# VH-VL binders against q86i44, part 4

Target 1, 197 residues: q86i44
Amino acid sequence: MSGQNILKCKKCQLEITNKIITNHNSDTFHEQCFVCKLCSTPISDPYFTDKETGDFYCAKCEVIRNDQSKPLRESLGFCSLCYKYFRQNEDILTIDLERYHIGCLKCTICKKGINNEKYYREKMTSKLSNYCCEDCFEKVDKCNGCNSMTLGQTLLAMGKNYHANCFKCFKCSEIIKPNSPYSINKQTNTPSCQKCN

## First folded at step 1 (VH-VL)

Design m09 (framework fv_pamlectabart)
Fold by ESMFold2-Fast, scan of step 1:
Structure m09 (fold): chain C 197 residues (1-197), chain A 121 residues (1-121), chain B 107 residues (1-107)
Amino acid sequence: as target 1 above (197 residues)
Amino acid sequence: EVQLVESGGGLVQPGGSLRLSCAASGFTFSDYWISWVRQAPGKGLVWVGEINPDGSSTNYAPSLKDKFTISRDNAKNTLYLQMNSLRAEDTAVYYCARGRYDILTGPFDYWGQGTLVTVSS
Amino acid sequence: EIVMTQSPATLSVSPGERATLSCKASQSVSSYVAWYQQKPGQAPRALIYGASTRATGIPARFSGSGSGTEFTLTISSLQSEDFAVYYCQQYNSYPLTFGAGTKLELK
């Protein structure tokens, strides 16, 4: 009875507990969620909504966003993430021979665009890597086997984190699979698989 | 070897909607940007829009952006053009064309034969 | 948008003659110009890209030249199968734009 008056932000789907912003369609938003995507200024009429992303743009930034006057830089190819050609005078981020628009790569933890700032990488497969920004790097545990960061799935063994392929038998170097039996050498504090013990 | 075959054209009333398809064969469809280009009877070529290899990004002619939606299904090697709020001025042969827009391969190296859309009462 | 202007609208020539078709851009497009041939009832066929590079399978009598704002397509010894409409296109910036076409017709 009357529990249907909880207002949620249309942009982030979380409850609005303080100031409520209402647009011309009677949709409700957090104050911080109803801002221009490019300049971060609070939205006022007239404004535009990207139909694919739901992001808002003020009149000035809509003109900038749709500016097609700069020629394509075909000699530099296209962004490996969004597949759009680079524009003339556009800054390009190059990682492992792949080229990206600045901001197309995002931090796995905070979701902020990497841009031209320092970043850290965890390689998952030949075609997939996780990235994190410098601000988030200090909070990331490192794999005890390879000393690289852990952003994806890990194995907790002997009180420490390991990538699945980094927890190995000290004697034979074979990967010790999750839930497989192993022994600990108390003198060296190293694991040994069942076959080597 | 490389083929693009459009389908789905026909007679539609003003205000109506229509979905065109372009079936690709003879190449790795998921490696290419593909465009839609239209040509009104007795008139010249007009670029409608394009879609990137994985389907995550599209570009449109500014005058047509709110009328048409381009999509693709890489598992089916098929490109689509969703056409809404059609007017008599949208009467044209619609072509799909393969492109890269670089100086080594050119923009539109292969074209389909087109499918005719007629908008009339 | 970049406007592509082709001239003449119609060119009447005889087989064996040289045909020269003009294409002008409203602003610089560097060398990002392509040329297409279209015969009645058929799809366009790529002829030239990068202003001067002949597409695969295109006869040597077709040649392209130009850069910046002025471009030319030349057919050095016109054959009967060359009577068609020719379009130029810029692909230097969005939206991609075509000229209105030049019709090559038999004299």
Scores: ipSAE 0.000, ipTM 0.425, lowest interface PAE 16.1, mean pLDDT 79

Design m10 (framework fv_pamlectabart)
Fold by ESMFold2-Fast, scan of step 1:
Structure m10 (fold): chain C 197 residues (1-197), chain A 122 residues (1-122), chain B 107 residues (1-107)
Amino acid sequence: as target 1 above (197 residues)
Amino acid sequence: EVQLVESGGGLVQPGGSLRLSCAASGFTFSDYWISWVRQAPGKGLVWVGEINPDGSSTNYAPSLKDKFTISRDNAKNTLYLQMNSLRAEDTAVYYCAKEGYTVTTLYYFDYWGQGTLVTVSS
Amino acid sequence: EIVMTQSPATLSVSPGERATLSCKASQSVSSYVAWYQQKPGQAPRALIYGASTRATGIPARFSGSGSGTEFTLTISSLQSEDFAVYYCQQYNSYPLTFGAGTKLELK
C-alpha cells in the first residue's frame, strides 16, 4: 500500500497479514518462514543464519549441516526449498536449473502447489522470487513501470501500481520515494521529481 | 502429544481386501511424510511404504507395490493403507510412523502409532 | 536392497553392566542409521538417529557410533527397563530396511 507502513517478512519479503514472529533483532517473519531449514521446527534461541541463503538452523541442525558425510542418494539430488533429498520415483520440478519437490513451490495467491503446469515468476531480487499459477496470473495486477506482475509490496501512484523501484522520474531516472513530491507532465502523462520540474 | 492411532485391522480371508486408517494429532499432519511399517508375530520390522505431505507421491517396498496403496486426507488428518489380494504372510501388526530428522533429510521415524493387527486366515 | 545384519541375536546381561549391540550394512549407508527400542506388546521407540544423535528424552546411557557399514549401540549401565528388542534401520537407500533385531535379556 502506497505511503503506508506494512510489515514484511524478512525471509520472503512479502506482507505479513496474520501471526507475526519477531526475532531478537526486531526482524519480522511469517510463522512458516521462521523455521529450521533442516528439521522444519519453529526457531527458538539459539539459532544460526546462513548468510548466503538467509535460511535458519536450530543448534542441533547447525552441527548436522556442517557434517560433510555424503549420502549415497546424492545422485538423486535435493530440493532447493526444503533441502531434503529427492526420493526414488519422485517427480521433480525444475525451474532455472533449481530442483524442487512437487508442492514445495507454491502459488503466492492461491497457495496451491506448482506442479509442472504453466506458472509465472516475479523476481524480487537476484535470488528471491514470487510465483503464481496460470489461473492467478490472469487476475493479478501488473507493475506499470516494468509490466511484470505484482505479488509483493506495491506503490500506488498516478492511479496505477508500481514496484517501489519502478516509479522513477522521467527526466533523471531516479526513484521517486513515497514521501517525495512529484509533478506530472500533462502532455506525456509522466512523473518528474522536484529537481527536474 | 504427537499421536498416531491406527484402526481397521481384523480377520480377513485369503484373497480378501482391507483398508487401514491412521488418525494423526499433535503436529501439522500435512507437513510430513508418513510411512506404514509392519511386523509379523514374533518377527522384525518391515517397511511397507510412504507418502509425501500433499499425497502426490508414494514409495513402496518393491515386493508390496502391486498389493498396497497408500493415500491420505489432509483435511481429516488421516492416512490410509489399502490392502488387496491378502495372503497368510501379510499377517502382521501394521504401524503408521512419522518422519523425523536425519543428517541431510528428515525421515527416520520419530513417532509411531500403537499398531493394528491384521490376521489373514481361512 | 541394503541388508542390515544385527549381532548378537540375543545378549544376556545383568543390570549395571554395559551392553554393546552391532549393526552391519551390506553396503555403505554413510551415517543414515537409526536405532529403535521395542518392548513386548508396544510400538517401537526412537533412540538414536544419524548414527550417533540421541532422540529427545532418551537417557545419556544410550549412545550410538559408526559410519559407512559398521554401527554400534552402547548402553553404558543397564537399567531393568532396558531389557527389550533393539532394531537398527538404514534410511540412506530405498527400500528402507531394518535389522532382524537384538534381544537384550536378563542373565
Scores: ipSAE 0.006, ipTM 0.470, lowest interface PAE 10.9, mean pLDDT 80

Design n01 (framework fv_nisevokitug)
Fold by ESMFold2-Fast, scan of step 1:
Structure n01 (fold): chain C 197 residues (1-197), chain A 124 residues (1-124), chain B 108 residues (1-108)
Amino acid sequence: as target 1 above (197 residues)
Amino acid sequence: QVQLVQSGAEVKKPGSSVKVSCKASGGTFSSYAISWVRQAPGQGLEWMGGIIPIFGTANYAQKFQGRVTITADESTSTAYMELSSLRSEDTAVYYCARDLSGYEYVTIRSFDYWGQGTLVTVSS
Amino acid sequence: SYELTQPPSVSVAPGQTARITCGANNIGSKSVHWYQQKAGQAPVLVVSDDSDRPSGIPERISGSNSGNTATLTISRVEAGDEADYYCQVWDSSSDHVVFGTGTKVTVL
């Protein structure tokens, strides 16, 4: 170290002058270099590295790329849960415009396969969902804001469960964030944010 | 497969009201939102509002607030849109569409199934 | 109020690639959905949540969303792709669904 201490991107080996991304191994990257090669989405654990090219792949795209060399399977599409291509003459379950291998779509509560169109989805992120069969839907706790199932993370407020995006100020409809102050109207049993208080 | 079937075309006089129905079959009716979207001749798509049947609460676009009422009957799996004080500029095809927001975060709203549309003509 | 701007029309030759843009301030922070509408028919969802392709939609159709622009890309265009295309988001500030102005794709 006789000069500038320069952080270099492990992927491209060039100097990092802007935002630094660090992985679990303390390796540093340019923001644009720590992305999935196939879908261009920023990498998060778990991820995979191609040992020949150094390219990164998210869990979904790692499965997809391992099967993409079979053109006949590519034309049949891929399962929305396991991300593997359908095989020739394979039975495909189609629910709400998405296709699944028979047996891939399972209820989060009872673990039985979902074999018909009657299922319930709680979307955690744009890419991650929890699934529930009709029988279990009646038994699972419901969000008190939208009256839909709560299989993922919930906010406990006013003694009731809410999806994070469903606990809103009654007056301005803005989301009341966890640990943010709010008031309760005792007559209507509705929450109001600090601004509308 | 989910299917939405709407009531037939209507011809109405200015100042009257119209009530369009949307019957759902297949899938689950109560847990998904149903939205209403209209399209005037040669124009784009315009969202009017939606309802989550199990919740019973409707949300309306501000432009239509006070003139539109959206309701749902879970026993018949049918959603309704009533538009009052009709004007000639309300002439449009009215669509119902299933809104996935019923089981997703409110920020993710997409319409995966659409009705065939109902033409409402407002003329004297 | 939040507004999605699309070009009014796009002309493309068979076998070429059509790109339809949907512009708005910070649209990359929102989930963008795309619909195809053929003459006399109801709209069909062709891309959901920025880039997810519903089952039955050709792999030639794809989406992306970043910064101030979302893009619908139709590769190896066929005559059957001729339609109006609309982008759509949910605007949290107004609690309203917002549709784009629409783009007519003509295959010449």
Scores: ipSAE 0.000, ipTM 0.418, lowest interface PAE 18.3, mean pLDDT 77

Design n02 (framework fv_nisevokitug)
Fold by ESMFold2-Fast, scan of step 1:
Structure n02 (fold): chain C 197 residues (1-197), chain A 125 residues (1-125), chain B 108 residues (1-108)
Amino acid sequence: as target 1 above (197 residues)
Amino acid sequence: QVQLVQSGAEVKKPGSSVKVSCKASGGTFSSYAISWVRQAPGQGLEWMGGIIPIFGTANYAQKFQGRVTITADESTSTAYMELSSLRSEDTAVYYCARDSEITMVRGVPYYFDYWGQGTLVTVSS
Amino acid sequence: SYELTQPPSVSVAPGQTARITCGANNIGSKSVHWYQQKAGQAPVLVVSDDSDRPSGIPERISGSNSGNTATLTISRVEAGDEADYYCQVWDSSSDHVVFGTGTKVTVL
């Protein structure tokens, strides 16, 4: 017949009688116990927990701590976009065997991070791609020359969108540059540069 | 030659809303995102949100979510920012600014190359 | 939240060099942009992507960014350089543009 409603701090194991701090796992802490070991600032996401000591480190201090733990930083690898090392327990996005921080791969349209959600890609070069999140995909037009998505600046010609390098003369296949005059063959509905007229 | 021209100063009562316009000229309106940045008297710059006119996609700073609406009309090359439930703390100069071109090369190139002249919104308490 | 800390003010004599710092954890991994704002005017971009100078900006204005500090350097300061200066980054974790606290440069 002895019931108690006592919450204990996970870090110090003493009763919490004042303000209760909870983490995403519903663990409870004294306000003064849920702080960064190195800078003593209250913890907020993202943070690191040392499994051997139970100490917490804020994002800033984890970088400092990892500088002193170079072998660990090297074993975790680095992001292919920002070239910074991954932190312990950080979620990693892997695309085509390259690894990225969850905030580094951005939707070109809405600028939000692509966080392991379905994405769509417009490849700009062999090393670069424009990416688009699922919510923005329906707003993307296709290039009439190559049939891939157009996420950046496009050339509007003959009522249709083209990548700058995809609007070509039908006769010579030379790129028709922006603001250059061209002719339309009304029978075939194809463009021709001035020298091919 | 790029120019952003904003609507004139406004005086509003607490609880009302204000809608500021930003008309772009001298460039391709659809090729760039437009952001709104405010500055309270004697204070620093604060980003409110932005829109990509070609796609109609808007993104808002967390502090203003639910109170701010940013829209664009490509036919008139004009962006709009509407702020509702006005408070005296919303007294500020509101700027529109053109973001860097819509592209992703090496992460984060976002900067504001052209700014409107600013619109003073005064909210009397 | 990610914050860019600048000194509130910098005083400099004409012909000397002014240095304005922008401090934040690992800011050297981000692209830093700088704006000049004169009294009663809209901000003007003076440095983009850490060190690029837009057309029309004098060569005596330069930027650098490394480690935890980005710096705007104005050499051979002129009276016309008197203004507020703001650094700016895009914070990928919050998907927000972040401005520095601003520095008032006074030329005396």
Scores: ipSAE 0.000, ipTM 0.422, lowest interface PAE 16.9, mean pLDDT 76

Design n03 (framework fv_nisevokitug)
Fold by ESMFold2-Fast, scan of step 1:
Formats: sequence, C-alpha cells, structure tokens
Structure n03 (fold): chain C 197 residues (1-197), chain A 123 residues (1-123), chain B 108 residues (1-108)
Amino acid sequence: as target 1 above (197 residues)
Amino acid sequence: QVQLVQSGAEVKKPGSSVKVSCKASGGTFSSYAISWVRQAPGQGLEWMGGIIPIFGTANYAQKFQGRVTITADESTSTAYMELSSLRSEDTAVYYCARDSYYDSSGYYPFDYWGQGTLVTVSS
Amino acid sequence: SYELTQPPSVSVAPGQTARITCGANNIGSKSVHWYQQKAGQAPVLVVSDDSDRPSGIPERISGSNSGNTATLTISRVEAGDEADYYCQVWDSSSDHVVFGTGTKVTVL
C-alpha cells in the first residue's frame, strides 16, 4: 500500500521537488516563482497578483506602479499588512515587533479582525504566518507529527494532516518530501520512504 | 482599463431572494477586494459587505449579517451578492465596487464601480 | 456607531469655491475618501486617502482632513460639478465601511 504526495506550483504548474512556498489560499509555489515581478524580492504578505499575467507584486511595488495621484508625505510609519501610513492618535496593534492597523490582521478560520485579543500563530516561512483568534484555537486541527496547529497548507497523508517538514519516514526519520511516493506498513500503520520500503 | 459590469434589473416578491452578479474585465480582479454598496431611492450609500477573492474571505456589515452572502469566482472574474428574505425596504440600486488595495479591511477607497442593478421588492 | 455628518446641500455660483464638510469625532485619525455621484450614474472616486487625487480628476478638486472635520474643496466651480458628494471611512472598531450622509451641490 502506497500513497503519492503531489504538490504543483500554481504559477508554472510544474511539480515542486524542493522548497515549498505557500500563501494564505493554501496555494503552493516554487521559490523562484513566488517573487515580485518588479523588484525580484521573495513575496510576503501583503502582495498582489495580476490576473491577466499571473505575476506577483509586493505591496511596495504595487503602490509604486499604480500610484498616479498620491503625493509623497512623511509619516510615523506604516502597517505591515496594508502598507498605509499610521495617523496621529491612531490605535496600533503590535505583534512580534510588526505594527498593524486594528482590524487588518484577521483570523484565518472565522475571518474576524484580531483586536488586542489573545491570538495564536502558525509560522509558515520567515515572511508568512497564519493567525487565529482564541475562540477558534480549540477547534483547529493539529499536525500529527509535531502536534502544533495547522492553519495553512498541510500534507494530507494516511488520512491525517502534517506540516510538510513533519511527515517523516518511520525507519530513517528523513522527511518524506512532497511529490515523493511512500509506502504504508499495514501491520504498524507507519509510513516508509522509497529507500526503506 | 478596468470595468465592472453588473447583471440586469430584477423585480422580486417579499420573502424571496435575489442574486446580483458583477463581472470584472481588463484588470487584476483577484488581487482587489470587491464590495457591495446599495442606495435606496433618494437616499445615501450603504455598505453591505465585501470579499477578497485571492483569499476567499468575505466580511459583512452587521445589519446584513445572516441575510447577505458575497462570493467570487476567480475563473470568470465575477463577484456575486445574494440577499435573502427580501422586504420592500430592500428596494434599491445595488452597486459593486473595487477597493484599490489588496486588503480593504483598513481603508476601502473604491476606485471602480459597476453601473448598478435596480432591485425592486413589491407585492 | 460611528457616523459621518455632511451638510445636506451646498449652493455655489460658477467660478467660486464650494466647501463640503464631513464631521465626526477624531476623523483626522482616519483615511477619508470622497465620491462624486451625478444623477442616474454610479459614484466616482474623486479624492482618496484625505488628499490624493486619482488620475483624471482636475486639480480644482482637493481634500483635507484634520481633527473632527474632513473637507472637500472644489475651486473654480463649473456646471459639471453639480452632483451629490459622499465622504467615506473605514471604522476598524466595527469592521465597517461608513459613508457620510451626502451633500447635494447645486451650481446656480
């Protein structure tokens, strides 16, 4: 008995055989395909997608390429999610040294704004994270490998959810990469990579 | 050039539901939030809710929560607004409008608007 | 509930300046957007983020926002400026887009 972990890049539609990049929609990308078209910087939230071309733009480059009437002005800084300036006397939500307008950060599950309430975070990459509110935390599925919450893309293997780096061969403990077939030992109900059979 | 084209006028009976479409052309539909705003005859603008197609996330005004459903089909670049349990007070022109930003939860400047759809609710 | 109050009407002669106010507690801390709506037409964004003019909007139209009042100013008014004008903000505390009550601008 075996299964196949297939992940394809949404942009180029070819299989991903190395590092997986994911977005809030649980779409997967090659590292080189998830970059800003204008500045070539790896994409992080917030970002924009050109529907006609499929190209991505980081928030700063999107503002630049579409800015036809906005005067430049000095500011105390800007929201890390929407890249709009903070105003005097505006309430600011600070999470992990990043600043946000109240209401810009939303729960992945219930879609309501996170407003100085308790929250929980699933870090996807150094630049991408998924958040959920306290009310939704108890209902969220956990990774079967690390027992931490799963809000973004997971591998569905053996009927269970795993973070990509948590689905490991039972015999050698190496990560069973996406797009790699694996075998299931019927007696122990454990996965084995191709090398270990 | 971005253009939003809405479905045609509808006449409905009280208690029924209506579903209005808004098709985007010439632009970046999936990257921008689409909101629905209505205007009763001779009255002002009233926000009903919006959706961010790229994330599939919809947000509704409390007044319409439970009666309105906003959806988007990225493959056809079309947003939909369905309003149920219609009352005569729901008679209005319904507009779709595009927020000029990726996440309009902050400021919602509507840079492009549909032509409007008149929904008349009468018995 | 957060409310944006506008005067119901403003009357102005051609060539003069019309000023439309949008009042609310601490509105200066919010980004205000302005829309022009002519009879039988959809609204058109004329000012975004307090004072930015979208491409194609004449320099005669400008905005400001401070304290408890945001203002849309139309200088050298033309007959074509006759319309209803709405201010708008995002109220993050209610997760809601709020429109002003609207102002009908009549040019003679």
Scores: ipSAE 0.000, ipTM 0.434, lowest interface PAE 17.8, mean pLDDT 78

Design n04 (framework fv_nisevokitug)
Fold by ESMFold2-Fast, scan of step 1:
Structure n04 (fold): chain C 197 residues (1-197), chain A 121 residues (1-121), chain B 108 residues (1-108)
Amino acid sequence: as target 1 above (197 residues)
Amino acid sequence: QVQLVQSGAEVKKPGSSVKVSCKASGGTFSSYAISWVRQAPGQGLEWMGGIIPIFGTANYAQKFQGRVTITADESTSTAYMELSSLRSEDTAVYYCARVGYDSSGWYFDYWGQGTLVTVSS
Amino acid sequence: SYELTQPPSVSVAPGQTARITCGANNIGSKSVHWYQQKAGQAPVLVVSDDSDRPSGIPERISGSNSGNTATLTISRVEAGDEADYYCQVWDSSSDHVVFGTGTKVTVL
């Protein structure tokens, strides 16, 4: 039975009819509602929520908001990987609206600095992500469950690589832990845990 | 007004580890990085590393990488420095300091009182 | 590695001016911070970002930074200015804090 899909913005509680922004907790927002209160820039993790007002603040503006005695001297912003502010006349690498020190963004595979705008991120958490350059992306194995690259440890199951949390029972969607029993449906080539067989 | 209060002096044997705490009060803990600097008797200041609690990222001086771990607990406004595989040359006063991290780089505007760690057998 | 060189000691008479230098290649392109440490006490920030004076620091203390030398200047020196003084920079090439070797100021 099909119906209308109505998502509400957690910030304003009104229906979202256009672009949906999702945070790491799977909360949904209007694009215009998931912005920093002080600088109006779209929020990216990490961010802060004022418990009394519900307003969001990016990490830079949270520092400014709480330090009245020593405001930021320079408004060049800060590195999205190491979270240290940029110096005047420093070369800044800008990738997908995020800024980095030239030396901060390095390929996990070849260890070279990523000085071009083309890079690839293994999506895990916003604070600890693995990165690779374009050349290495073409060579790296993909997770068979989420179809994203595998730059860290993986488990080998059914002859394919998976992130630990991506190898799931087809029937119940529970994670099949390493060295746990499972069966394979030979027609669909899908795994199922012991409880579902 | 910001105060950093460190744990008390410790005497450790070679090969052991020590964990020093630094509790912040009088300001927003998450607004600043916390750094660790040591000073051996009669010697100068030596930076060990620091952590930015709001981001969960730590940065270590090359000399201490592999032996030092710096962590923070935002719920208690406390930063920790753990140094393993202690040697007699690790005898020093260990300071925590609040770090401004802006366009001028890292610098230390408020300091803890220091914790004397003596490594002897 | 980037190193900050300071004279090991400076002697100055009361009421005169003490100058403490901090030398390094192209240090004028970096922000220099200065700390005062009295015997048995934690360091205290006395100058930040080359020339900014934190609240509570006497106007007699000032800083400058140009070329290969940063300088901390203490005018009208008092006995209470006896201390060890350290310069410090952030070395962006290594992402490390670098302290100077320290200078002991004696007021005679």
Scores: ipSAE 0.000, ipTM 0.417, lowest interface PAE 20.0, mean pLDDT 76

Design n05 (framework fv_nisevokitug)
Fold by ESMFold2-Fast, scan of step 1:
Structure n05 (fold): chain C 197 residues (1-197), chain A 122 residues (1-122), chain B 108 residues (1-108)
Amino acid sequence: as target 1 above (197 residues)
Amino acid sequence: QVQLVQSGAEVKKPGSSVKVSCKASGGTFSSYAISWVRQAPGQGLEWMGGIIPIFGTANYAQKFQGRVTITADESTSTAYMELSSLRSEDTAVYYCARGSDYYEWGTYFDYWGQGTLVTVSS
Amino acid sequence: SYELTQPPSVSVAPGQTARITCGANNIGSKSVHWYQQKAGQAPVLVVSDDSDRPSGIPERISGSNSGNTATLTISRVEAGDEADYYCQVWDSSSDHVVFGTGTKVTVL
């Protein structure tokens, strides 16, 4: 609406009341929050972002952070899927911040390796996910609520598949639990829980 | 394989400083974050700060900034925590703990030292 | 500052299930780790990244994290599970490690 919006720092989520720093993505930060995590120097291009934490690293510190002069096992680590160490000069597939042997990351449906191409992920837990290649993604059943693939058990409602947490009342947005009554607006094809009817 | 061994118990007077050591053996010292966590008698765990030895960078909890200094000596695989201007409220067991990685400030702590009791009394 | 709230104590009978909660705004968006501390000992990691169990930790111990509450569940409780339990996150907003207030589990 046309009310006043507060400007929040993307890193700390607190209101910015003094100098505003803006990056090339139009994200806003406190001056003290847009710094390299390792050397505390203000960030300038080029810089690198840890996607899990949102922390920034300047070009120099990114090189130091990835320094392969450490013992090979420690520096290269191990495959996130098979848990075997990488060999010297081995080609490593890096997707997000996870590292895999070429061919270890496999599509759950067709069983073929995912080799630095588009893939789709159904996250089950922080460490467990189902993966699907682009070709199989078009053919697999999708959750009608979130439009992500469904390889596990789903709720069948209104003739469509939903993850348990994705079938929600359109009026109150609360999850409609399995075996709970609900109503359908035939004109909009949306569900509403019994409490909202 | 990885073991963290801390220095022995200390008794200090108010206003003095204490420096606790944490020596790592087994595994690699430099590339993992080392944090310091204290616990006052009968109370919970309180994070004080940490260091990533390979980068020489330290990070401190807000309430300890200005009083705590965390350092590391890569050649001896030893981390140190020095707390100044000691008060009776600083009486606690001080633990060093190794972070699971250096990408963050260790994320979670997979190995812990045995703890060092620091008693501050007049 | 971001704070993790735990109940001070939980009492449970042998063979039953103990549940220890860790509450904070939108904690489900963070990775929660759990530690067990027995009297006179250093803490021991029992759950990492919400639900992963370190090698050597019994399958009776599990974790979950969603919305505003993370939960450590100990099934088929034994006398040896009597300890203090702490949850922990890394708070990106403050660049600080945060521990929960701790829960004393008593097996009676």
Scores: ipSAE 0.000, ipTM 0.422, lowest interface PAE 20.6, mean pLDDT 78

Design n06 (framework fv_nisevokitug)
Fold by ESMFold2-Fast, scan of step 1:
Structure n06 (fold): chain C 197 residues (1-197), chain A 121 residues (1-121), chain B 108 residues (1-108)
Amino acid sequence: as target 1 above (197 residues)
Amino acid sequence: QVQLVQSGAEVKKPGSSVKVSCKASGGTFSSYAISWVRQAPGQGLEWMGGIIPIFGTANYAQKFQGRVTITADESTSTAYMELSSLRSEDTAVYYCARDTSIVGATYFDYWGQGTLVTVSS
Amino acid sequence: SYELTQPPSVSVAPGQTARITCGANNIGSKSVHWYQQKAGQAPVLVVSDDSDRPSGIPERISGSNSGNTATLTISRVEAGDEADYYCQVWDSSSDHVVFGTGTKVTVL
């Protein structure tokens, strides 16, 4: 009876007796073992793992180890989409105070890089947004309730496009959900839900 | 060159679970999303879910929510898909596929060879 | 849920042009990708981002996407083009991948 199952550091294979660091794979590490191999900074997302050695690299150092042929422009930091540094003589794009490689941020419709031009955004989730250039914005369907861009799925009602939350009863202002019955006042061309009919 | 190698075929009883592995080589595993797509005999492709190893985030198709678990082990460059409460309708070839988008699925540039899972009594 | 509709089959003679459609509301606002699957094999990406051709894919294969219809066009069809073809998008509103219903291309 030599004791219970012991938590071991995934990196050094020795017992963890003090502070435990856990990654999203539920692997456990000593605080001093969950650091970037090149800069020794404590690891935080995003980070990269060398498959053969098990060594960790922060986003900054991953770029350094992968591209030793081109000088870095560290004062500009790294691209907010690909997490790689800007290189010498490389042009950058700044949108909403974040920096991107030219071509990393693309119009959802035409797939061309958004290059210091006006752009439009449709927020889908906290982590995901649709973007489009000015030319494409003019060509995309707009929501008839809010008059904003509809790159995602829409409700087609009364011959017009609506975001799901924008198609409302004229009388009670409650959202008319997809696949719910409603009536149309032919004279005013306005919808009313079954409760207000 | 990027290669995705999956575990071998399995035969399972209804009510059991299966766990399929997908080992990646030739690229930076943590920088890409890995998705699982199945195909029943004579049927089309059906997305089950995916994981972005660098963020530890997985998302699942509504049909499989509660039955599927997708995980990744960065140290071995291996993604896993576990499907529980198996039914005969789960008989299919299961593929893993790599997405180049770190912030969400875009398209699948490399596919595993597929793993046949047969569920029979 | 967002659904991509394809014709179940397309028959085409060698040397002619096959046209496979992928239909959905405002699909022209999305990136459409296409996969070729030969019997007993894993799918292969043949068109990405509406019209880009991956390395090794013949120039006879092209894509387009506008309005409510995306199209995969296979010109000068060869016996080796016989396969199932699937379109695919990312549906940002549901945060998931959607595949088309698939089209079997037969070369007769």
Scores: ipSAE 0.000, ipTM 0.419, lowest interface PAE 17.2, mean pLDDT 77

